# VH-VL binders against q58483: the designs that were tried, part 39

Target 1, 193 residues: q58483
Amino acid sequence: MKVIGISGSPRPEGNTTLLVREALNAIAEEGIETEFISLADKELNPCIGCNMCKEEGKCPIIDDVDEILKKMKEADGIILGSPVYFGGVSAQLKMLMDRSRPLRIGFQLRNKVGGAVAVGASRNGGQETTIQQIHNFFLIHSMIVVGDNDPTAHYGGTGVGKAPGDCKNDDIGLETARNLGKKVAEVVKLIKK
Key: E = the ipSAE of ESMFold2; O = the ipSAE of OpenDDE; V2 = 0.75 times the mean of E and O plus 0.25 times the DockQ between their complexes.

## First folded at step 21 (VH-VL; framework fv_anetumab)

Design r1 (at its last look DockQ between E and O 0.45; V2 from the best seeds 0.00; counts 0 for: pae E 10.0 > 2)
Fold by OpenDDE, look of step 21:
Structure r1 (fold): chain C 193 residues (1-193), chain A 123 residues (1-123), chain B 111 residues (1-111)
Amino acid sequence: as target 1 above (193 residues)
Amino acid sequence: QVELVQSGAEVKKPGESLKISCKGSGYSFTSYWIGWVRQAPGKGLEWMGIIYPGDSDTRYSPSFQGQVTISADKSISTAYLQWSSLKASDTAMYYCARLPYYDSEGWDYFDIWGQGTLVTVSS
Amino acid sequence: DIALTQPASVSGSPGQSITISCTGTSSDVGGWNYVSWYQQHPGKAPKLMIYEVSNRPSGVSNRFSGSKSGNTASLTISGLQAEDEADYYCSSYTDSYTYVVFGGGTKLTVL
């Protein structure tokens, strides 16, 4: 069993990465293999809507997306994290999402477990609306969407960070991230049982 | 015109306390971070720390944590850097600089700099 | 401590193009897309020349340009002029320590 965590932050070690890693740590504690991926400094290009992937099963754009998609396909669970930018995911994460169409052919992510992490500058700074976008992505891929585990049990990992490093002191955020990891691990184990 | 104006040069002895200032004008002082940068004689730039005058949120470099105090008085658009007990090794030029952009994921650049305050500490 | 590595010095003749490198490790740098460059003349405060790798502030000569490749950012000065003689510092953010870091600086001499 393997779960990957992807940070859509333009920074490789920001608050988003911190919370995604926290979720992965919780998963690792459950004996599941984990891998962290940062979209920062990746070569990512937007989908151009050519629909070639529908015809040929492959995107004609050559960049770092294909390797990431491959890892998504091989994983049993996927955690996507993003800073809140204007109430939604970062452009980096959106590009990956949009370019994931090849995996919709045959629904290659079907029944994989999906979890979401969002970091905003305030407690009510768009974390939920950002998570909703991520959840929609999972649903469109026919994945199994989960929130953070009890006792926090809501929509996933939600952190508050005005500046870098702030999430280290966001106990609530850290707890939700860990509980997300626990829930993902639990459901992955149920499916693979 | 946007500018940062720093207090004048200081000549001090070891063990003395010191507080230098950086006054901003021409912009909303409470909306931008103000950083302090040290430059020892003939040496490079060293980031000391940063403060957000709007709420006095302050961050320090690990190397300067506990060594200095950064503060601000937003009523007069002024940031401060102070020592409780100066050392000879504190001899340096000190710059304040404005950081216009940031988010939860990282810092950006300094677009406006003060003229610098020279601090000399000697017996 | 994390450090950005710059050459200690570079030189060029008037009219030439020179490049100053700034190298770090991927694990140390909090974001290579946020590299900035500062020019400092003797006895003067640093001046922002490039931000976010390749953006030039208003008032900065178009002779100054920035780029990056891998773990190395570069400042290029074309049509070198006597007034370009100064120290140049690169800067970025280190997420591990949650602070800004400067390179060691490069002394540019115009021959």
Scores: ipSAE 0.257, ipTM 0.738, lowest interface PAE 1.8, mean pLDDT 93
Fold by ESMFold2, look of step 21:
Structure r1 (fold): chain C 193 residues (1-193), chain A 123 residues (1-123), chain B 111 residues (1-111)
Amino acid sequence: as target 1 above (193 residues)
Amino acid sequence: QVELVQSGAEVKKPGESLKISCKGSGYSFTSYWIGWVRQAPGKGLEWMGIIYPGDSDTRYSPSFQGQVTISADKSISTAYLQWSSLKASDTAMYYCARLPYYDSEGWDYFDIWGQGTLVTVSS
Amino acid sequence: DIALTQPASVSGSPGQSITISCTGTSSDVGGWNYVSWYQQHPGKAPKLMIYEVSNRPSGVSNRFSGSKSGNTASLTISGLQAEDEADYYCSSYTDSYTYVVFGGGTKLTVL
C-alpha cells in the first residue's frame, strides 16, 4: 500500500509542504509507504487541447508530468496540497490536473482515495474553495474523496501561514492535516482489504 | 526607481545605544519584507531578521533574538535596527534588503540592497 | 545549527568556465531546495545573481547559471572576465524554514 502527497506550491519548501508532510507522517505511522512530490522543481507545461492522448494513452508534451502521472496511477491514495492563490489552486497544480486525461482513459484512478490540503495567509482565507477544486478533480477521476477524520472532521487539511514554517505554530492546522492522513490511511486499508 | 537608502556610518563606545535607518522609495513600502544582514570585518554575510512594515510582524535569527530590535515607521517608509547597549563585537557593516515576494509558501532571496551602514564600536 | 559550506576560494583564467559549490549540512526532504547566489565586489553591497536555484534576474549576464544536485547547489560562470573577480555567497532556508542562512563565501580570483 502506498500514498503519495503532492505539493502544488511553486516553492519546494514551505507551509504547504509542512501540512502535506504532516498528513503523510500520520499515514506512515499506520504502516503505509508514503512518498512526497513537489511540483516546484518540475517542468510543467499547460495542456494544448490536442486530444492525442485519447488514441495514444500518453500526452505528446515532453516534460515531468508523465512521471508524476505514473506515480499517481501506482498509488492507492493521493493527497494534493496547494497554497490558496486567488481562491483556488496554484497554476502548477492546475497544469497537472489539466494534463491528467491519460489517467482518465479507462479511469485508472478509479476508487483511489483522495485528500486535500490548502494553506492561506489568513484563517478563512480561501482554503475551503481551494480544497473544493481539488475535490472536483478527484470526483471527475471517479476517486473516493475524504476529509479530515474526527474530531476535526471538515474538508481536509487547512493551514494558515505568511512566512515559511509558520504552519509549525498553527496547532489547529497541523491537527487537521494529521486527521486527514488518518482518514486516508483508514480508507486505503478498507478498500485494499 | 526602487531604492533602499541607509543612514550614515556610526562610531560608538561600548554600552551606548544606537538606532540606524533604512528608507525605502519607489515601491509600496508596507507590502514587502525588509531584512537586516550583518557583515563583520573580514567575514561573510549573516542574516539578522526581517520585518513586514504593514503590520510590524518581526522575525529574528536565533543568533540575534534579544540582541537587537527591528522596527519600522510606515508613515515615513523607514525600517530600523536598534541596540540598547552596544558591544565591541557589534562592529560590522549592516545592510538592509528587500524580499520581492510574499506568500504563505515562502521567500528566499533579497532583490534590492541598501548601501550599508558601518558601525564601529570601540573605546 | 545547519550551515551552507562553500570553498574558501576558486580561481580561473579569462575565458574559462568555473563552478562554485554550496553544500548544505542537513535537509528535511529538500530543505536546501531554493538557493540564491549573491556577488559582492569590495566595498559594495551584495547583488543578486541567481534565485530559486537557476533563475537569473533581469540585467544579470547569461554567463551566470545555477543548478542543484542533491544538497549541493552550483553557480557556474562561463567566459570569465576580470570584473567577475568578487566574493560569492549562496543563501537558503534552514531545515525549519524559519530563517535564512548564508554560506561562508567564496573568493573568486581571475588570473
Scores: ipSAE 0.006, ipTM 0.568, lowest interface PAE 10.0, mean pLDDT 88
ESMFold2 (binder alone), look of step 21: mean pLDDT 90; pTM 0.921

Design r2 (at its last read DockQ between E and O 0.56; V2 from the best seeds 0.00; counts 0 for: pae E 3.7 > 2)
Fold by ESMFold2, fold request of step 22:
Structure r2 (fold): chain C 193 residues (1-193), chain A 123 residues (1-123), chain B 111 residues (1-111)
Amino acid sequence: as target 1 above (193 residues)
Amino acid sequence: QVELVQSGAEVKKPGESLKISCKGSGYSFTSYWIGWVRQAPGKGLEWMGIIYPGDSDTRYSPSFQGQVTISADKSISTAYLQWSSLKASDTAMYYCARLPYGDSEGWDYFDIWGQGTLVTVSS
Amino acid sequence: DIALTQPASVSGSPGQSITISCTGTSSDVGGWNYVSWYQQHPGKAPKLMIYEVSNRPSGVSNRFSGSKSGNTASLTISGLQAEDEADYYCSSYTDSSTYVVFGGGTKLTVL
């Protein structure tokens, strides 16, 4: 069993990465293999609408997206994290989402467990709308969406920070990320029985 | 056209109060942090603290926590550094500087500095 | 108070290269890529020379370069010139509550 966590932050280190790693740490404590992927150091290009992936099962654009899609296909659970940029996901994460159609061919993500993380600069500052965009991506891939586990149970990992390390001191945010990881691990184990 | 203009030099006695100012112009004042640094005569720069005028979020160096007050009046694009009771050891040059604020994922640098305000405290 | 450690002084002859070190911790220089360097001539406000470890703002000579390894950042000035004689300060983001730390400064003397 394996769960990957992908940070959509344009920065290799920061609050989004911190919370995604916290969720993965909780999953690793349950004996599940984890892998962290940052989009910050990847070559990503937007979808060009060519439709070749529908026919060939692969995108013709040569960049780092293909390797990431392969890792998503191989995982049993996927955590996606993003900073809140104008009430939604980062452009980096959106490029990955738009380029994910090869995995929708044959619904290769079917029944994988999906969890979402979002970090904003303000309390109630778009974390939930950003998480909803991530949840919609999971749903259109026929995945199983989970939020954070009890006692924090809501929509996923939600952090608040104005500086890139602020979530180190966001005890509630860290707890939501950890409880998201626990719920992902629980459901992955349930499905694999 | 972007500039930070600080108030003029001050000569004070121990125990007096003082409020010095840093006025920003040519940019959106509430979109940048304003930091304060101190430089005692012949000494290096010392970090004092920083404010985000957009929401008044204020952070102090441990050495200056409780020793000064950092504030801002966004209606006149001005940040302040204030002492309730000056000490002779407060004699120094004081600089303000701005730092861009972008998002929750990164940090920046002080791109524009004020000219400095010399404060002299002696009996 | 945590401050970044710099040598008190360095010197070099015109045309030489010199390097100024700036040592911090995993909470600042080591853990983040937000190191800046400032030049200060006597009686003047500091001027930004390097940001994000190695980036040069427009208008700064390409003789100035920055790097880091582990907890130590470095400013290198190649082709030393008389105008480079100044005090140099490093600064970094820190996640230990105050957001910013400064080094104590390095006096560069051009011999």
Scores: ipSAE 0.504, ipTM 0.846, lowest interface PAE 3.1, mean pLDDT 93
Fold by OpenDDE, fold request of step 22:
Structure r2 (fold): chain C 193 residues (1-193), chain A 123 residues (1-123), chain B 111 residues (1-111)
Amino acid sequence: as target 1 above (193 residues)
Amino acid sequence: QVELVQSGAEVKKPGESLKISCKGSGYSFTSYWIGWVRQAPGKGLEWMGIIYPGDSDTRYSPSFQGQVTISADKSISTAYLQWSSLKASDTAMYYCARLPYGDSEGWDYFDIWGQGTLVTVSS
Amino acid sequence: DIALTQPASVSGSPGQSITISCTGTSSDVGGWNYVSWYQQHPGKAPKLMIYEVSNRPSGVSNRFSGSKSGNTASLTISGLQAEDEADYYCSSYTDSSTYVVFGGGTKLTVL
């Protein structure tokens, strides 16, 4: 069993990365293999709507997206994290999401477990709307969407940070991230019985 | 023109209080972090702390935590650095600087610097 | 302690190229892609010369360039001129404690 965590932050070590890693740590504690991926240092290009992927099964754009998609395909669970930018996901994450269409051919992510992490500048700063976008993405791929586990049990990992490192002191954020990891691990184990 | 203008040189005695200022203009003052940097005579740059004037979120270097107070008055686009009781070792040039890019994910660089305020503390 | 280490001094003759290194001494430096360099002439405020490792602000001479390798960032000044004589500081930030860090500074002497 393997769960990957992808940070859509434009920075490699921001608060989003911190919470994604926290979730992955919780998963690792459950004995599941984890891998962290940051989009910050990747060459990513936007989908141009050429629809070649529908015809050829792959995107004609050559960059780092294909390798990430491969890892997504091989994983049993996927955590996507993003800072809240205008109530939504970062451009980096959106590019990956948009360019994941090849994986929808044959629904290659079907029944994989999806969890979402969002970091905003305030406690009610768009974390839920951002997570909703990620959840929609998972649903469109026919994945199993989960929120953070009880007792927090809402939509996923939600952190507050105005500056790098802030989430280290966001106990609520850390707890929700850990509970997300626990939930992902739990559901992955249920599926793999 | 974007600029930071600092208050004039100060000559103080040990034990005295002091508050120096940094006024921003030419940009949205409340939208960018303002940092304070100390430079002792003949020494290097030392980051003291930073404030987000929009909500007065303030962060300090561990070395300066509790030693100084950073504040801001956004109504007049001014950041402040103050001491309750100066020491001779506080003698230095103090710069304010703008951090144009920074959010939950990271900080970057200081693109605009004040001209500096020289503070001399001697008995 | 988180620190950026620079050589205390470097020197070169006019027309030469010199390089100033900035090495992170801690693994907590989360912003190696966001190293900045500042030039400071005597009695003047620091001036941003390079940001994000290799980008030049408008108005900065193309003689100044930045790079990185491993945990070391480098500022290169080509075609050295007398006016380049100054102190140079590297800077970055840490994610561990929301901390800005400056290097110790390098005095560049043009011979």
Scores: ipSAE 0.640, ipTM 0.867, lowest interface PAE 0.7, mean pLDDT 94
ESMFold2, look of step 21: ipSAE 0.374; ipTM 0.784
ESMFold2 (binder alone), look of step 21: mean pLDDT 90; pTM 0.925
OpenDDE, look of step 21: ipSAE 0.411; ipTM 0.777
ESMFold2, fold request of step 22: ipSAE 0.465, 0.465; ipTM 0.827, 0.835
ESMFold2 (binder alone), fold request of step 22: mean pLDDT 88, 90, 90; pTM 0.914, 0.923, 0.923
OpenDDE, fold request of step 22: ipSAE 0.621, 0.624; ipTM 0.857, 0.860
ESMFold2, last read: ipSAE 0.416, 0.326, 0.005; ipTM 0.813, 0.749, 0.576
ESMFold2 (binder alone), last read: mean pLDDT 90, 92, 90; pTM 0.922, 0.941, 0.926
OpenDDE, last read: ipSAE 0.621, 0.610, 0.601; ipTM 0.858, 0.857, 0.852

Design r3 (at its last look DockQ between E and O 0.33; V2 from the best seeds 0.00; counts 0 for: pae E 9.4 > 2)
Fold by OpenDDE, look of step 21:
Structure r3 (fold): chain C 193 residues (1-193), chain A 123 residues (1-123), chain B 111 residues (1-111)
Amino acid sequence: as target 1 above (193 residues)
Amino acid sequence: QVELVQSGAEVKKPGESLKISCKGSGYSFTSYWIGWVRQAPGKGLEWMGIIYPGDSDTRYSPSFQGQVTISADKSISTAYLQWSSLKASDTAMYYCARLPYYDSEGWDYFDIWGQGTLVTVSS
Amino acid sequence: DIALTQPASVSGSPGQSITISCTGTSSDVGGWNYVSWYQQHPGKAPKLMIYEVSNRPSGVSNRFSGSKSGNTASLTISGLQAEDEADYYCSSYTDSSTYLVFGGGTKLTVL
């Protein structure tokens, strides 16, 4: 069993990465293999809507997306994290999402477990709307969407960071992230049983 | 016109306390971070720390943590840098600068700079 | 601590184009898209010349341009003029330290 965590932050070690890693740590504690991926240093290009992927099963754009998609395909669970930019995901994460169309052919992510992490500048700073976008992505791929586990049980990992490093002191955020990891691990185990 | 005006040069002895100021004008002082940068004689720029005057959120570089205190009085659009006990090694030019853009993931740049305050510490 | 590395000095003749490099370590620099450049004349405060790798603030001459490749950001000054003689500092954010860092500075001499 393997769960990957992807940070859509333009920073490789920002607050988003911190929470995604926290979720992965919780998963690792459950005996599941984890891998962290940052989009910050990746070459990502937007989907141009050519639909070649529908015909050929592959995107004609050559960049770092294909390798990431491969890892997504091989994983049993996927955590996507993003800072809140204008109430939504980062452009980096959106590009990955949009370029994931090849995986919709045959629904290659079907029944994989999806979890979301969002970091905003305030406690109610768009974390939920951002998570909703991520959840929609999972649903469109026919994945199994999960929120954070009890006792926090809501929509996933939600962190508050006005400035870099803030999430280290966001106990609530850290707890939700860990509970997300626990939930993902639990559901992955149920499916693989 | 957006500007930062710093207090005048200081000549101090080791062990003395000091508080220098940086006054902002021409913009919403509480909406932008103000950073302090040290430049020792003939040396490069050193990021000391930064404060958000709106809520006095303050961050320090590890090198300056506990060595100085950064504060702000938003009522008069002024940021401060102070020492409880100066050292000869504190001799330097000190700049305040405005950080207009940032996010939860990182810092950006300083677009407006004060004219600098020269602090000389000698016995 | 992470450091941005700049050449200590560069020189050029009037009219020439010169480039100042700023190199960081990829493992520690989390803000390469946020590289800024500052010009400092003797006895003066630094002046922002470039922000976010290649953006030029209003009032800054179009002779100044910024770029980045790999772990190296570059400031290029075309049509070098006597007034360009100054110290130049690059700056970026480091994820590991969660604070802004400056390069060591480069002294540009116009011959």
Scores: ipSAE 0.241, ipTM 0.736, lowest interface PAE 1.9, mean pLDDT 93
Fold by ESMFold2, look of step 21:
Structure r3 (fold): chain C 193 residues (1-193), chain A 123 residues (1-123), chain B 111 residues (1-111)
Amino acid sequence: as target 1 above (193 residues)
Amino acid sequence: QVELVQSGAEVKKPGESLKISCKGSGYSFTSYWIGWVRQAPGKGLEWMGIIYPGDSDTRYSPSFQGQVTISADKSISTAYLQWSSLKASDTAMYYCARLPYYDSEGWDYFDIWGQGTLVTVSS
Amino acid sequence: DIALTQPASVSGSPGQSITISCTGTSSDVGGWNYVSWYQQHPGKAPKLMIYEVSNRPSGVSNRFSGSKSGNTASLTISGLQAEDEADYYCSSYTDSSTYLVFGGGTKLTVL
């Protein structure tokens, strides 16, 4: 069993990365293999709407997206994290989402477990709207969406930070990220029985 | 024309109080952090602390925590650095500088600097 | 006191390329990709030359470039000119309560 966590932050050591890694740590404690992927150092290009992937099963654009899609296909669970950019996901994460159509051919993500993380500059500053965009992505791929586990049980990992590393001091946010990881691990184990 | 204009040079004695200012113009003052940097004569730059005038979130370098007060008056687009009791070791050039505030991922460089305020403390 | 290490001075002739190093630890330069470089002429305020390791703000000559490897960041000035003579400071985010640290500064002399 394997769960991957993808940070859509343009910054490799940002607050989003901290929360995604915290969720993955909770999953690793349950004996599940984890892998972290940052989009910050990836070459990503927007979808051009050509539909060639529908005929060829592969996007004609050569960049780092294909490798990431392969890892998503191989995982049993996927955690996506993003900073809140104007109430939604980062452009980096959106490029990955838009380019994911090869995986929808044959619904290759069907029944994989999906969890979401978002970090905003203010408490209640768009984290939940960003998480909902991530949840929509999971739903259109026929995935199983989970939120954070009890006792924090809401929509996923939510953090607050204005400076790099601020989420280290967001005890509530860290707890939501860990509880998201626990829920992802629990459901992955249940499905793989 | 975006600029930070600081108050003039000061000559003070140990034990006196002092408040120096940094006025921002040509941009939305409440949308950017303002930081303070010290440079002792012939020495390098030392980061002192920052304030976000929009909500007064204020953070200090540990070396300066409790030694100075950073504040802002957003109605006149001005940040302040203040000492309650100056020491001779406070003799230095003091710069204010603007930090971008653009997302939840950070603020980590100074894009615009004031001209500096020379503070001389001698008995 | 935690500080970034820079050479005290460096020199070069007009037209040459020179490099100024800035060495920290995995807690700052090595771990954070938040290195910036400032130029300071005598009696003047610092000016931002490079931010986030390698980004050049508008209005800064493309003769200035930045990079890092491991715990060491580098500022490279190509085609050295007389007006490049100044002090150069690096800075980095650190994962401590100081948030930011500066290097000790490097005096560049154009021969």
Scores: ipSAE 0.006, ipTM 0.631, lowest interface PAE 9.4, mean pLDDT 90
ESMFold2 (binder alone), look of step 21: mean pLDDT 89; pTM 0.922

